# VH-VL binders against q95uq1, part 4

Target 1, 197 residues: q95uq1
Amino acid sequence: MSDNHEEESNVPAYVPGKHVSVDQLKQQDAEDEALKRYKESLLGTGVHAPKDDPRKLVIKEMKIQIEGRPDTIYPLDTKELIKEMKTKPFVLKESCHYKITLTFNIQHDIVSGLKQTNTVYRKGIKVSTEKHMLGSFAPQALAHSVTNPRHGWEEAPSGMLARGSYTAKVVFTDDDNEEHLSVEYAFSIKSDWKSDD
Key: E = the ipSAE of ESMFold2; O = the ipSAE of OpenDDE; V2 = 0.75 times the mean of E and O plus 0.25 times the DockQ between their complexes.

## First folded at step 1 (VH-VL)

Design m07 (framework fv_pimurutamab; at its last look DockQ between E and O 0.03; V2 from the best seeds 0.00; counts 0 for: pae E 15.5 > 2, placed apart)
Fold by OpenDDE, look of step 2:
Structure m07 (fold): chain C 197 residues (1-197), chain A 117 residues (1-117), chain B 107 residues (1-107)
Amino acid sequence: as target 1 above (197 residues)
Amino acid sequence: EVQLVESGGGLVQPGGSLRLSCAASGFTVSSYYMHWVRQAPGKGLEWLGVIYPGGSTDYGNEFTSRFTISRDNAKNSLYLQMNSLRAEDTAVYYCATYSSGWPFDYWGQGTMVTVSS
Amino acid sequence: EIVLTQSPATLSLSPGERATLSCRASQSVDSYLAWYQQKPGQAPRLLIKDASNRATGIPARFSGSGSGTDFTLTISSLEPEDFAVYYCQQRDNWPYTFGGGTKVEIK
């Protein structure tokens, strides 16, 4: 009777690092030139943000890329444009290959552990939920872009049951579960690009 | 509907003091950056200062010693206390907001302050 | 303090003409520049925010361009109601500052 003592590998519980503010990071970096250079590389020299905009994540654009088709671009620079996006559904032909690129700025501080949650609804019923860990993002002069999937294409569902109108909600949260952004969009799955299904 | 209404303007002597009010409706002033801007007759716009949602304030360098921005959250109102008034302070005074989140711009109608002997 | 210089000080044009207004900053303000229209006896009205984003309800004939230090407001075809004073304003840093304004007047 060999007592296999399974050594419970005490994997130290990943204590999410305390959110250190950019200001705290600047104070800590006074003594470490390597850390200063790293921060400068992340933050860029001379990145400014509006002092009257406390948002850490500012969405700029959503782009729908479909293989063999022109891109659909939603500018999202204003609250009104974000609200209007759901009234302008894009079309996915069944079995087409597509991907979605979100472009956004980070302001004031590093957003750690950014997660994108996409929930799709049909006639008010949740049909799918996808979660994507995006990573950590620092303020920089150039907007960040995230594409889902990261590699390849997503295939649109096919069949009679897949066809129809959908709504979706995208939510961005950090490792502290702070919600930075919520946007809604709409799309239709059709048998053909021109079909009035 | 968002509305800003300034009041408290009038005639004041040099060296005098005046307190302007800005009554807000349709939103909560403590949730937004609230600004004061003035315009002398026939001149351009001049930014005076701001109060943050957290209650902190910033001013134009020339106004820090004479002007104070405050608010009363219960009254949903913004204030500009002006001391040691000068003839060059004669202007229309506007309250304005640039929202937290998606920026929107709202201005009051302004209130006229005349500093004269 | 960031100084904004607007040019020209006065622009005399006829209805239907194209208006081009310039705003130059003493240092980079990235894209954090706004344009306002002001008519006599009225408060300023926001036209453009963040250099190129048209505010809600603003006609398509108004457009903003530029980044860093050089910015332009364009009115593609002047309407009678467009004759006013236009101001640029930076929100890159405190204190906020305005340009001196450009008066668009009827020729």
Scores: ipSAE 0.123, ipTM 0.683, lowest interface PAE 1.9, mean pLDDT 87
Fold by ESMFold2, look of step 2:
Structure m07 (fold): chain C 197 residues (1-197), chain A 117 residues (1-117), chain B 107 residues (1-107)
Amino acid sequence: as target 1 above (197 residues)
Amino acid sequence: EVQLVESGGGLVQPGGSLRLSCAASGFTVSSYYMHWVRQAPGKGLEWLGVIYPGGSTDYGNEFTSRFTISRDNAKNSLYLQMNSLRAEDTAVYYCATYSSGWPFDYWGQGTMVTVSS
Amino acid sequence: EIVLTQSPATLSLSPGERATLSCRASQSVDSYLAWYQQKPGQAPRLLIKDASNRATGIPARFSGSGSGTDFTLTISSLEPEDFAVYYCQQRDNWPYTFGGGTKVEIK
């Protein structure tokens, strides 16, 4: 009759309300939402919004691709990981070629005129600000990814004045200048990988 | 040295459940993407899903309803809960650490799950 | 879901011969493609990352090429330990997917 030869309890799997722990409850909710998003994406229908999360833009990761080297990946799918990002700076060798890719979900409504503003600081002084228009993004099951630059590579600056430690802040706003996300990060420009400047 | 050791496989009847474990050493499991991949006898590799460092999960389409990935950070261990098992779930199950940020490609040696009467 | 199609399914060759294995993606994966080798009873072993970069400890006889949708793994001169099954995998987006494999067997 019943399968009672399990090494561990199977009660949550057989009974509605798999709510044994906070982490398991969060995991189950995420799985259900993923399936719904998948179905909505396949059907091309309207939006199913998770009503307990008001955010329209939910970041998943930031990836720094460096030509000829392993990628640096920052998972950003918790508040703790977002807060922690600036304490783990990535390294760019001077004159290296790189790209930055952001992966995020959109929920609830279309986000129109999404704009990325990236401000870079050195020793607390703003040294550059760049704005990129990303476009409009609809809610869907598949995450969106945006890579800068779209084509080719960016080149890291070089020389003794460029080498050093930097902090940066990237902010995402829409056409009404509503802020959807703010992430602080850090990086260093060095003369060689793992060298001190 | 990075090591991944799967355990918990064995023979189980159809409709049953099984929890697989993956004990990690040489790194902190919550700092990396952790994956489950399976391979049916004589067949190819099939990605099951991933748990993010933050605890979120994503699954292959066929696995969302019956399989659950979880983690115990205190034990530095990854788990796969499999419910409503079917004969086609018979496979070697691997845990792995890999992402687009290679060279994180470490695989365990696998644990065999056989679903039969 | 991104489908990877490997060809041929089986490649029967002798030691010393050149092996050419193909992997085609259903949509562009840029260069986010890996190749694995798997011998019986073993876990997969990473050979090539980012379409063309050899993983640590992989001999120079293994090379990868391609981008977008068409990728090739080449083994310039087969050695006895190279008779195995080879898989491609895309890592462009979830779900990560594998090709069906190419078995390289001794003639």
Scores: ipSAE 0.000, ipTM 0.461, lowest interface PAE 15.5, mean pLDDT 79
Fold by ESMFold2-Fast, scan of step 1:
Structure m07 (fold): chain C 197 residues (1-197), chain A 117 residues (1-117), chain B 107 residues (1-107)
Amino acid sequence: as target 1 above (197 residues)
Amino acid sequence: EVQLVESGGGLVQPGGSLRLSCAASGFTVSSYYMHWVRQAPGKGLEWLGVIYPGGSTDYGNEFTSRFTISRDNAKNSLYLQMNSLRAEDTAVYYCATYSSGWPFDYWGQGTMVTVSS
Amino acid sequence: EIVLTQSPATLSLSPGERATLSCRASQSVDSYLAWYQQKPGQAPRLLIKDASNRATGIPARFSGSGSGTDFTLTISSLEPEDFAVYYCQQRDNWPYTFGGGTKVEIK
């Protein structure tokens, strides 16, 4: 099982060097030129960011798929919807199989090494921190989609001590440690599904 | 109860523009994902784009420069603005949505756009 | 993106016969596959969701099966109204893609 999703096609290859010389500087210039041409090829066909939206990462939705249950879908394409997410908790049954899919757009420039850090709290106390690598992504008209786990399902915790209400904070960063977005959400772990869950 | 009604199709010259409308009843469009799907004569279904509940849009890569999806919450209606039309844009255009999750369980009857000189 | 391949492209049968339609995905879509029916001049109609669950009002002669990459729509005994084009669609991964369709026509 691997949750590490990386895309080499979104990042041009480079040639390693140990000592700076005029030839190495020319190689760096050629690599910069190749990256520029790659970016221009993505932006030249009408893939342009809105002028009034400075965001590099725009989450369109988060989808929680639970085996044998209807999907829970959160539209997150505005700041207002993101703020509301914490007030709309989802439910996981003990030991249920689930997966989470993020659909998002990248604007303005390539984002290298996008990762999410999920910190989960119970009654204000931190209970876990998990990091998921999403990959590297280029601007394009069609939104990108990443599912964790990439294959199969995750299993929810079980036991009396696992049951209860949780809050979580997810932070999206990249290889340059730039913070793109922070979202708070809530969920609960229960022994069984309620009729209206 | 739930109904989607498209309008605005017709015969248009190459290079022309059309605005399609989709009037919804029985539900509130701003709470749903509203999609446009087209179908050329004798061909299969092709997804064109969507407007999310928050108002942002997403499109198939080939549609971004010529097509714009919008909605009017007060009129409970969805729109597709089509510019610089080409012969290959000749198709029936459907608006579609879902009651809960996917797949599409509500479709309009479609409106025919013919691009011809 | 996930490519859905439907086969056969055309299926010629008589009323009363059994129809079996295939939809294969380029990678696993678990059970997140839907089937639609489209008659000439009409919008598509949802038949089956989540591989095997009939939509409201769909007759029992329609059944769906499969998981992962191999899916089947079966019509146990064709009625005259069942001659139409059938499309599959996956919703496991964005963008949600359609198959090319299978036309069920009168022999």
Scores: ipSAE 0.297, ipTM 0.678, lowest interface PAE 4.1, mean pLDDT 82
ESMFold2 (binder alone), look of step 2: mean pLDDT 89; pTM 0.901

Design m08 (framework fv_pimurutamab)
Fold by ESMFold2-Fast, scan of step 1:
Structure m08 (fold): chain C 197 residues (1-197), chain A 121 residues (1-121), chain B 107 residues (1-107)
Amino acid sequence: as target 1 above (197 residues)
Amino acid sequence: EVQLVESGGGLVQPGGSLRLSCAASGFTFSDYYMHWVRQAPGKGLEWLGVITSGGSTDYGNEFTSRFTISRDNAKNSLYLQMNSLRAEDTAVYYCAREGWTYEGYYGMDVWGQGTMVTVSS
Amino acid sequence: EIVLTQSPATLSLSPGERATLSCRASQSIGSYLAWYQQKPGQAPRLLIKDASKRATGIPARFSGSGSGTDFTLTISSLEPEDFAVYYCQQSYDWPLTFGGGTKVEIK
């Protein structure tokens, strides 16, 4: 948003500048070009966002790392892959050490105060709800990356209460409470891995 | 090679108890979740419960308090203890192996032949 | 509890015909669905896992499809040994549940 335009026109207009040729183009063409230049100056990115893709948040992948085990990577950069997420459950052994990394791009505008709310269910009953602040992110060519926990490892629960199949829903919102993305996924907590796995 | 064999079925009076056994061979029994499934004469399959490789159990709600699943990994054996039996418990009881690995759920890929439990006076 | 509804209850067909069996879940279960075949006096046999993947030793005429709430088992050309009862089963959440079954019988 700019300040009062009438006050700005009196003060800034007085300062001599370098003027470009006057266009006789239609108003819509000039407005599109001005908006593009304005966004480039604010964001400083030079990133191309597809016009047919209105998403501000694009999750490229989710990586699950388990200490002593191969990484599991879920590509999530299309609507089809997001819908398939809950059909590809992952397994955590009781008390195993793990961490999750999200790799994502921001498109169109800066997202301020991006946060995730993760709700976990067992047999349709809500077991937990956790909220994590991810930060503020600008559009840029190189993907952003956030790992939870930031340091060390998270420990999976243990005991009969913890074992079984789970479903979860993650909702990504920002400081304006705009919902950017919702992902459903599934996992299980088991007493042991396969002996050869 | 890979096989499950149930035993212990028979005729029991209402209110009685019975213990079923399932003997596993041809695979590493201790690595697998094991299930009990029953089927009343002429009816469909009904899931009864599961026991994990580590011994944790879970049951269908209708079986809470009356049925207990256990295992003995050293003997490659799975058990179902049934108490307070009713006529409605008359069924063939199957044990089955869950083909679950760290890559995901693969279904119940190995089943026993079943053992008949008849609850009648 | 997730309820699985199979239709039709009975399917009367002749050898060589295509059989199409339906299984509908009361809520979305992704691809966590298996199909089993049961012949009279025998234990169930796993046919399809993960909605569409044939189990070891299962003939190519059997195929599974679907995701979410709507699933189909197809037998492209019925053989005499295929006349049996078929059950779907979900593993999305506890308790595990089976459908009521579809009997494929000779016309």
Scores: ipSAE 0.000, ipTM 0.433, lowest interface PAE 18.2, mean pLDDT 79

Design m09 (framework fv_pimurutamab)
Fold by ESMFold2-Fast, scan of step 1:
Structure m09 (fold): chain C 197 residues (1-197), chain A 121 residues (1-121), chain B 107 residues (1-107)
Amino acid sequence: as target 1 above (197 residues)
Amino acid sequence: EVQLVESGGGLVQPGGSLRLSCAASGFTFDSYGMHWVRQAPGKGLEWLGVIYSGGYTDYGNEFTSRFTISRDNAKNSLYLQMNSLRAEDTAVYYCARSLGYTYDSYYFDYWGQGTMVTVSS
Amino acid sequence: EIVLTQSPATLSLSPGERATLSCRASQSVRSYLAWYQQKPGQAPRLLIKDASNRATGIPARFSGSGSGTDFTLTISSLEPEDFAVYYCQQHSNLPLTFGGGTKVEIK
């Protein structure tokens, strides 16, 4: 993640494209053998979504990795687990090194330009808004994985004013501005680790 | 016949700038992720970055401040803008095509012939 | 970033011999590994994708195997045109990374 004290992240220019389904790609392949083979490979993996699940984005879990400490894993594959997220805050020690991995499935159609917008609040005041482009993802049986930061570690803030309780809201959208998911969570920054963290 | 042709390489002094081009033909250019990969003389391959069909880019972290990838889908062309060039940037620069929309398909089925960039006084 | 380590750096062999090239990843790349061949003065050529699938037009003597962190490229019987440098590349995570290469040279 970006520094959570920054108000608005500077993101490279991005132009929303038109949504293209797997079926549309199959129909458009007469002129291009490589694209035809790619579409057949997607179909061959048996990536059929459950008939009773309309979601295009299913977050299986969010993993918080802190250097020198055990991983914290939040399963998020049901709406009940997503709703519980804000009642189970995690703790970051001042200046600790951490990274967050999202493991997810894409269902039904290719999702183009999936991005997350993460807004952090302290005592009701917006502290930062961070935007991260995750990429474009096709349906497949095995989950996709994205780690932020993509390189190295993020460093947690430090100082007496940085310590305290925070709430955050992350919204996942795509090129068509379709909102796939919104999750609220909480965390705190402390001078030292608590025993159950 | 898929073809990628790089151009724009040459001799540049340290601190200089250079723009490379890659002309694509024989496929639906706007449906593919396009990449730049470089190779210093006698050394291995190094991935610089990708540009998606819609123009969004991802880079190797060390390149974000000095290198910019862009594309013109109407002209079937890919570009690499290089600024603040250093001797360490001396390399053959290749453009390459990846299949599909996700990085799990980012292997390169077609490469250009490469264009040589020499950064020297 | 995921680091790919290729070994050995150099293989000195004669035509007709079997070549076995190793590529090891610092963390799991599942099956998202490709192999390329590069001859002097030429661009790399895709040989194998998804660890074990030969690219179009690649001779049957080339085969790939492995998953997770340990991968192998095998050339069952070297032809004169196979003496080249070989690179592995992971495509499971950004940034995309290549191994340092293995040079297969004539003894």
Scores: ipSAE 0.006, ipTM 0.476, lowest interface PAE 11.6, mean pLDDT 80

Design m10 (framework fv_pimurutamab; at its last look DockQ between E and O 0.02; V2 from the best seeds 0.00; counts 0 for: pae E 16.8 > 2, placed apart)
Fold by ESMFold2-Fast, scan of step 1:
Structure m10 (fold): chain C 197 residues (1-197), chain A 119 residues (1-119), chain B 107 residues (1-107)
Amino acid sequence: as target 1 above (197 residues)
Amino acid sequence: EVQLVESGGGLVQPGGSLRLSCAASGFTFSSHGMHWVRQAPGKGLEWLGVIFSGGSTDYGNEFTSRFTISRDNAKNSLYLQMNSLRAEDTAVYYCARPYYYESSAFDYWGQGTMVTVSS
Amino acid sequence: EIVLTQSPATLSLSPGERATLSCRASQSVSEYLAWYQQKPGQAPRLLIKDASNRATGIPARFSGSGSGTDFTLTISSLEPEDFAVYYCQQRSEFPYTFGGGTKVEIK
């Protein structure tokens, strides 16, 4: 049941590498024909980002799965949808088992060491901060997918003091310390799923 | 051509430590994430972990506290530090290159190096 | 983690026959599924990437299909060198996982 990403956040700090664009990767070592052909094999897949969209990280959706209940899906592929997310809270029953899956595309450049930092608040007071390594990703047509926790389920808190409304902020950064996206969302912890009626 | 050559395997006692190396050639090593995969005798493949081009790492759940992956781009070398070794760590250890930069399916593998944990 | 279940564990066939190998995922992996061949004493060899794309140098008799949770590797007509163990692997999420393998052996 342990979250492997949280354990990895405790490893010694790394020195961020120099960011290299897809164009720079294609152009480097132009004098070495064998390396050039290999780079063209890796980068020449025909995957192109929209010229008017500068985003490197495009989250298509966030899916919240709760054991024994229907999935809740938030589309997040536009700035408007991201802003709306905090107005559409989801509900977790005390002690329920849940997991969250992100589906996303990468554009323009490879993203090395993409990670999320999720901070949860209750009545403006910080309750927790969790960091999760998502991986490293290249531009490609098929969307990438990452689920947290990596093994089993997260368990929602329980007890009178745990019940109530929460807000959260998740920030996506990489090995070059570039911030790609920040999303605010809300949720509630309740004693039962039918508490609204 | 692309080549990956593992070394450093051998016999080690339970509780011991061992450091494996993987020498890479024939491609721009610094642009790739690199992975370790192991296989116990007569068993299947098990993904151990990765080190990304930027230096951050990720591991399979049972490896996070005992195993550390590192790299030296100037030497085109990948390393696996293994601590607190157990009999169940007996396996052939492979380094593997993803076909697409950081992470993906593995188009090139080393020959493997055998680690035997026994008294 | 995503669990990959391969079936059958062992497939006994003769040269010239068609082999069909199954790999099922506990959760959707979209098309991020690869197939490998491993012969005794050798490292695995990539056969198929992204469910259906043959790797460089892989003979046309090997084909992959499927998406989501259900995947198939087909060898249209077995050659002597095809008797080996085959593994599927998902690259949808970390930790990466492999199936338990299917051994294709000669009858």
Scores: ipSAE 0.156, ipTM 0.690, lowest interface PAE 5.3, mean pLDDT 84
Fold by OpenDDE, look of step 2:
Structure m10 (fold): chain C 197 residues (1-197), chain A 119 residues (1-119), chain B 107 residues (1-107)
Amino acid sequence: as target 1 above (197 residues)
Amino acid sequence: EVQLVESGGGLVQPGGSLRLSCAASGFTFSSHGMHWVRQAPGKGLEWLGVIFSGGSTDYGNEFTSRFTISRDNAKNSLYLQMNSLRAEDTAVYYCARPYYYESSAFDYWGQGTMVTVSS
Amino acid sequence: EIVLTQSPATLSLSPGERATLSCRASQSVSEYLAWYQQKPGQAPRLLIKDASNRATGIPARFSGSGSGTDFTLTISSLEPEDFAVYYCQQRSEFPYTFGGGTKVEIK
C-alpha cells in the first residue's frame, strides 16, 4: 500500500488581482510613485495597432535554446503553423541544458496575471506539469519575450527510461482564467544529437 | 486549392430580405475570420463586416441594424442575412478571406453573387 | 471612418510605360494598407499587403511604398494585362475602407 503522498505543492493560491484595463490605468491618479512606475511599465509607449483582431495575445514564435547548439525556431504567426509545430519535433540530447523562449504580442488591453502551464506527455500519459507565472503585459510596439526557466537552464532527463518521443501542451491563462493560447509541440530525448547528415 | 463560392443572390423587392451564402474549401475555415464586401454596379468596393473565428462580429456603421453575418464551421459556410433591403443595396456581394487569422489583406475572394433590389 | 483618396481617377498610358498611383489617407494607417487589382467582371486580386509586401504570385513589376498617410503603387512597365482598376484599402481600424479606385486605361 504505497501511500503516494501527492505532495500538494502548496503553491500559494495566487489571488488574481482585479483586472484593470489600460484605460482604467490611465485614469487612475497615480499619487503613489510605485504605482506610477508600475503603470508606466505596463502602458509603455502607446502602440497603434489594427483593431480588427479580437485576440489579446498573439504568439509569434517559440524558440528552443540548447547550450552549445544552434537555436530551433518555430514561427507561429499563423494558426496553420501552430498546428504544424507538433509534427516537427526537436531533439534534446539527454542531460543537455535547454530553455524555451516564447515571443508574443499583446493587443487591445492589458493581460493580467498571465500564467503558462506546460504539460508533457509520453505515449499519452502525463509525465510532468509545470506552471509559471509570467506577470502582466500591456500592448507595446515590441513583442514580449518570456524564457523558461527565467534564469539558468533546464536539464533534459537522462537514462534509458527517459529516451523517447514526447508531446507537450502549453496553455496561457490570465487572472480571469481566460485561455488566450494553447499550443502543442513535440520533442525527442536521445542519447546523441542527430548527425546533421 | 482555396475556393470561395457565393450564392443566394437574385431579384428582391424593396423592404424584402435575402440570405447569402459563401461556401469555403481548401483551407481551415474555422481558423479564419471571414469578411463580406460589396460593389455596386460601376462603383467601388465597400466593406460590410466581419465574423471572427470565435463567432464575434463587427459591421460597418450603416449595416449594423440590417445585416447579420453568421457562420457554420461544420459546413464551412459563411452567411449574410440582409433585411429591409433598399435599391442602394443593389450590388455584387463578395466573401473574402484574410490570409491568416482574423485580419489581414484579403488574399482570396469569391466570384461574387449579384443582388438586385427593384420594384 | 478613414477616407482614402486615390489619384488620379484615370491614368491613360501605353504598354511599357511606368504607372504611379497614389492613395492618401485622412489619418495615419501606419503600414496597414493593401492594393488590389480588379478587371471587368472579376473579383479583386490582392497585389500588395502591408504597404510594400508583394502578394504571392504577383509580378515584380508591381511595388508598393509609403507609410502613415501617403502610399504609392508603382507598375514599372505596364503589360497589356495590367490595364484595370486599382483600389487601396486600409485595415488600421474598423470600418475597413477602400479608395475610390484608379482606372489604368490604354492610351
Scores: ipSAE 0.006, ipTM 0.583, lowest interface PAE 10.6, mean pLDDT 87
Fold by ESMFold2, look of step 2:
Structure m10 (fold): chain C 197 residues (1-197), chain A 119 residues (1-119), chain B 107 residues (1-107)
Amino acid sequence: as target 1 above (197 residues)
Amino acid sequence: EVQLVESGGGLVQPGGSLRLSCAASGFTFSSHGMHWVRQAPGKGLEWLGVIFSGGSTDYGNEFTSRFTISRDNAKNSLYLQMNSLRAEDTAVYYCARPYYYESSAFDYWGQGTMVTVSS
Amino acid sequence: EIVLTQSPATLSLSPGERATLSCRASQSVSEYLAWYQQKPGQAPRLLIKDASNRATGIPARFSGSGSGTDFTLTISSLEPEDFAVYYCQQRSEFPYTFGGGTKVEIK
């Protein structure tokens, strides 16, 4: 077997209405039997799952790593902590190097075509949107984590117009565009770590 | 036919570095998480970590600071950067493909590449 | 992390005999337990996924059973090609872990 599927689409597309991405459809010739058997093994046993929590994706933590400084960690393992996240902003010095790691569990069912969308606002105006396709995940006991950027560091913007308070929203959706989670958070960009500007 | 071929093994001094490669073919590489597993001579198997199809990673606790998994989906290639190598890192290193896209048991393995750490 | 203990370490049998291999987990892994076969100089080969499901192309003489902490691989009638080392692996949580192996050798 080859990676080259002669009848595959030339256009990359996220196609709503399917549990499997377009890229995964190209690979399914050999995997259909395995997926079927996997799903049957889960259903054919007394698999124990949390009964009061219907969510397939459960956020546990957001961590902000800043080069040369201690990590800032936000536990998000209750609805109250998730709701109050936006009232506890973190600080970035302009031009600093940082990355953000989200830790989450997958439970109950397979999640296909998971996509992470992070939207940043300044004074209510959208200033950026980044999307990351994460893939398909089976349930397991321990959490997964995703870090943005995947390699190296993100650099905070700089200058007088960049300084100020920001809000952001990170959203997880599947290949049907069903929203599994959204978390709102906040941060400030300042000229120095101890500055009020 | 699914194939995974490791390369880049060899003799390295303690404290040294080595980069392993895994060339993939016969499946849609960009849709799968890829895993590294090692086996010391005469010993059992040890999971090192995974890189998901989207590029995020997870590692065994002992490997989070010394080893880095990366991928190049355009080249159908998986990589393992190993730093600060110790004698205990002497092993055959395998790349492995899960039977379910990102993570599961491994239905395909490479032939392995040998890394020997000695002075 | 989850420790998998395989027993016996070595199982000496003749072709045609039944082999029973044990894998015990230090905490529940539910059904998320796989079995692999490894011959000298070769990579592992997946036999059983999720406790009891044979992988594609695996002969019916291989069967798996168990859940939670206690798992068994059974080879109903050993063929000459079945003399190898067998490993269990849990995928319930990262880090994935393997048992220490059971060597099935010819008596």
Scores: ipSAE 0.000, ipTM 0.456, lowest interface PAE 16.8, mean pLDDT 79
ESMFold2 (binder alone), look of step 2: mean pLDDT 93; pTM 0.948

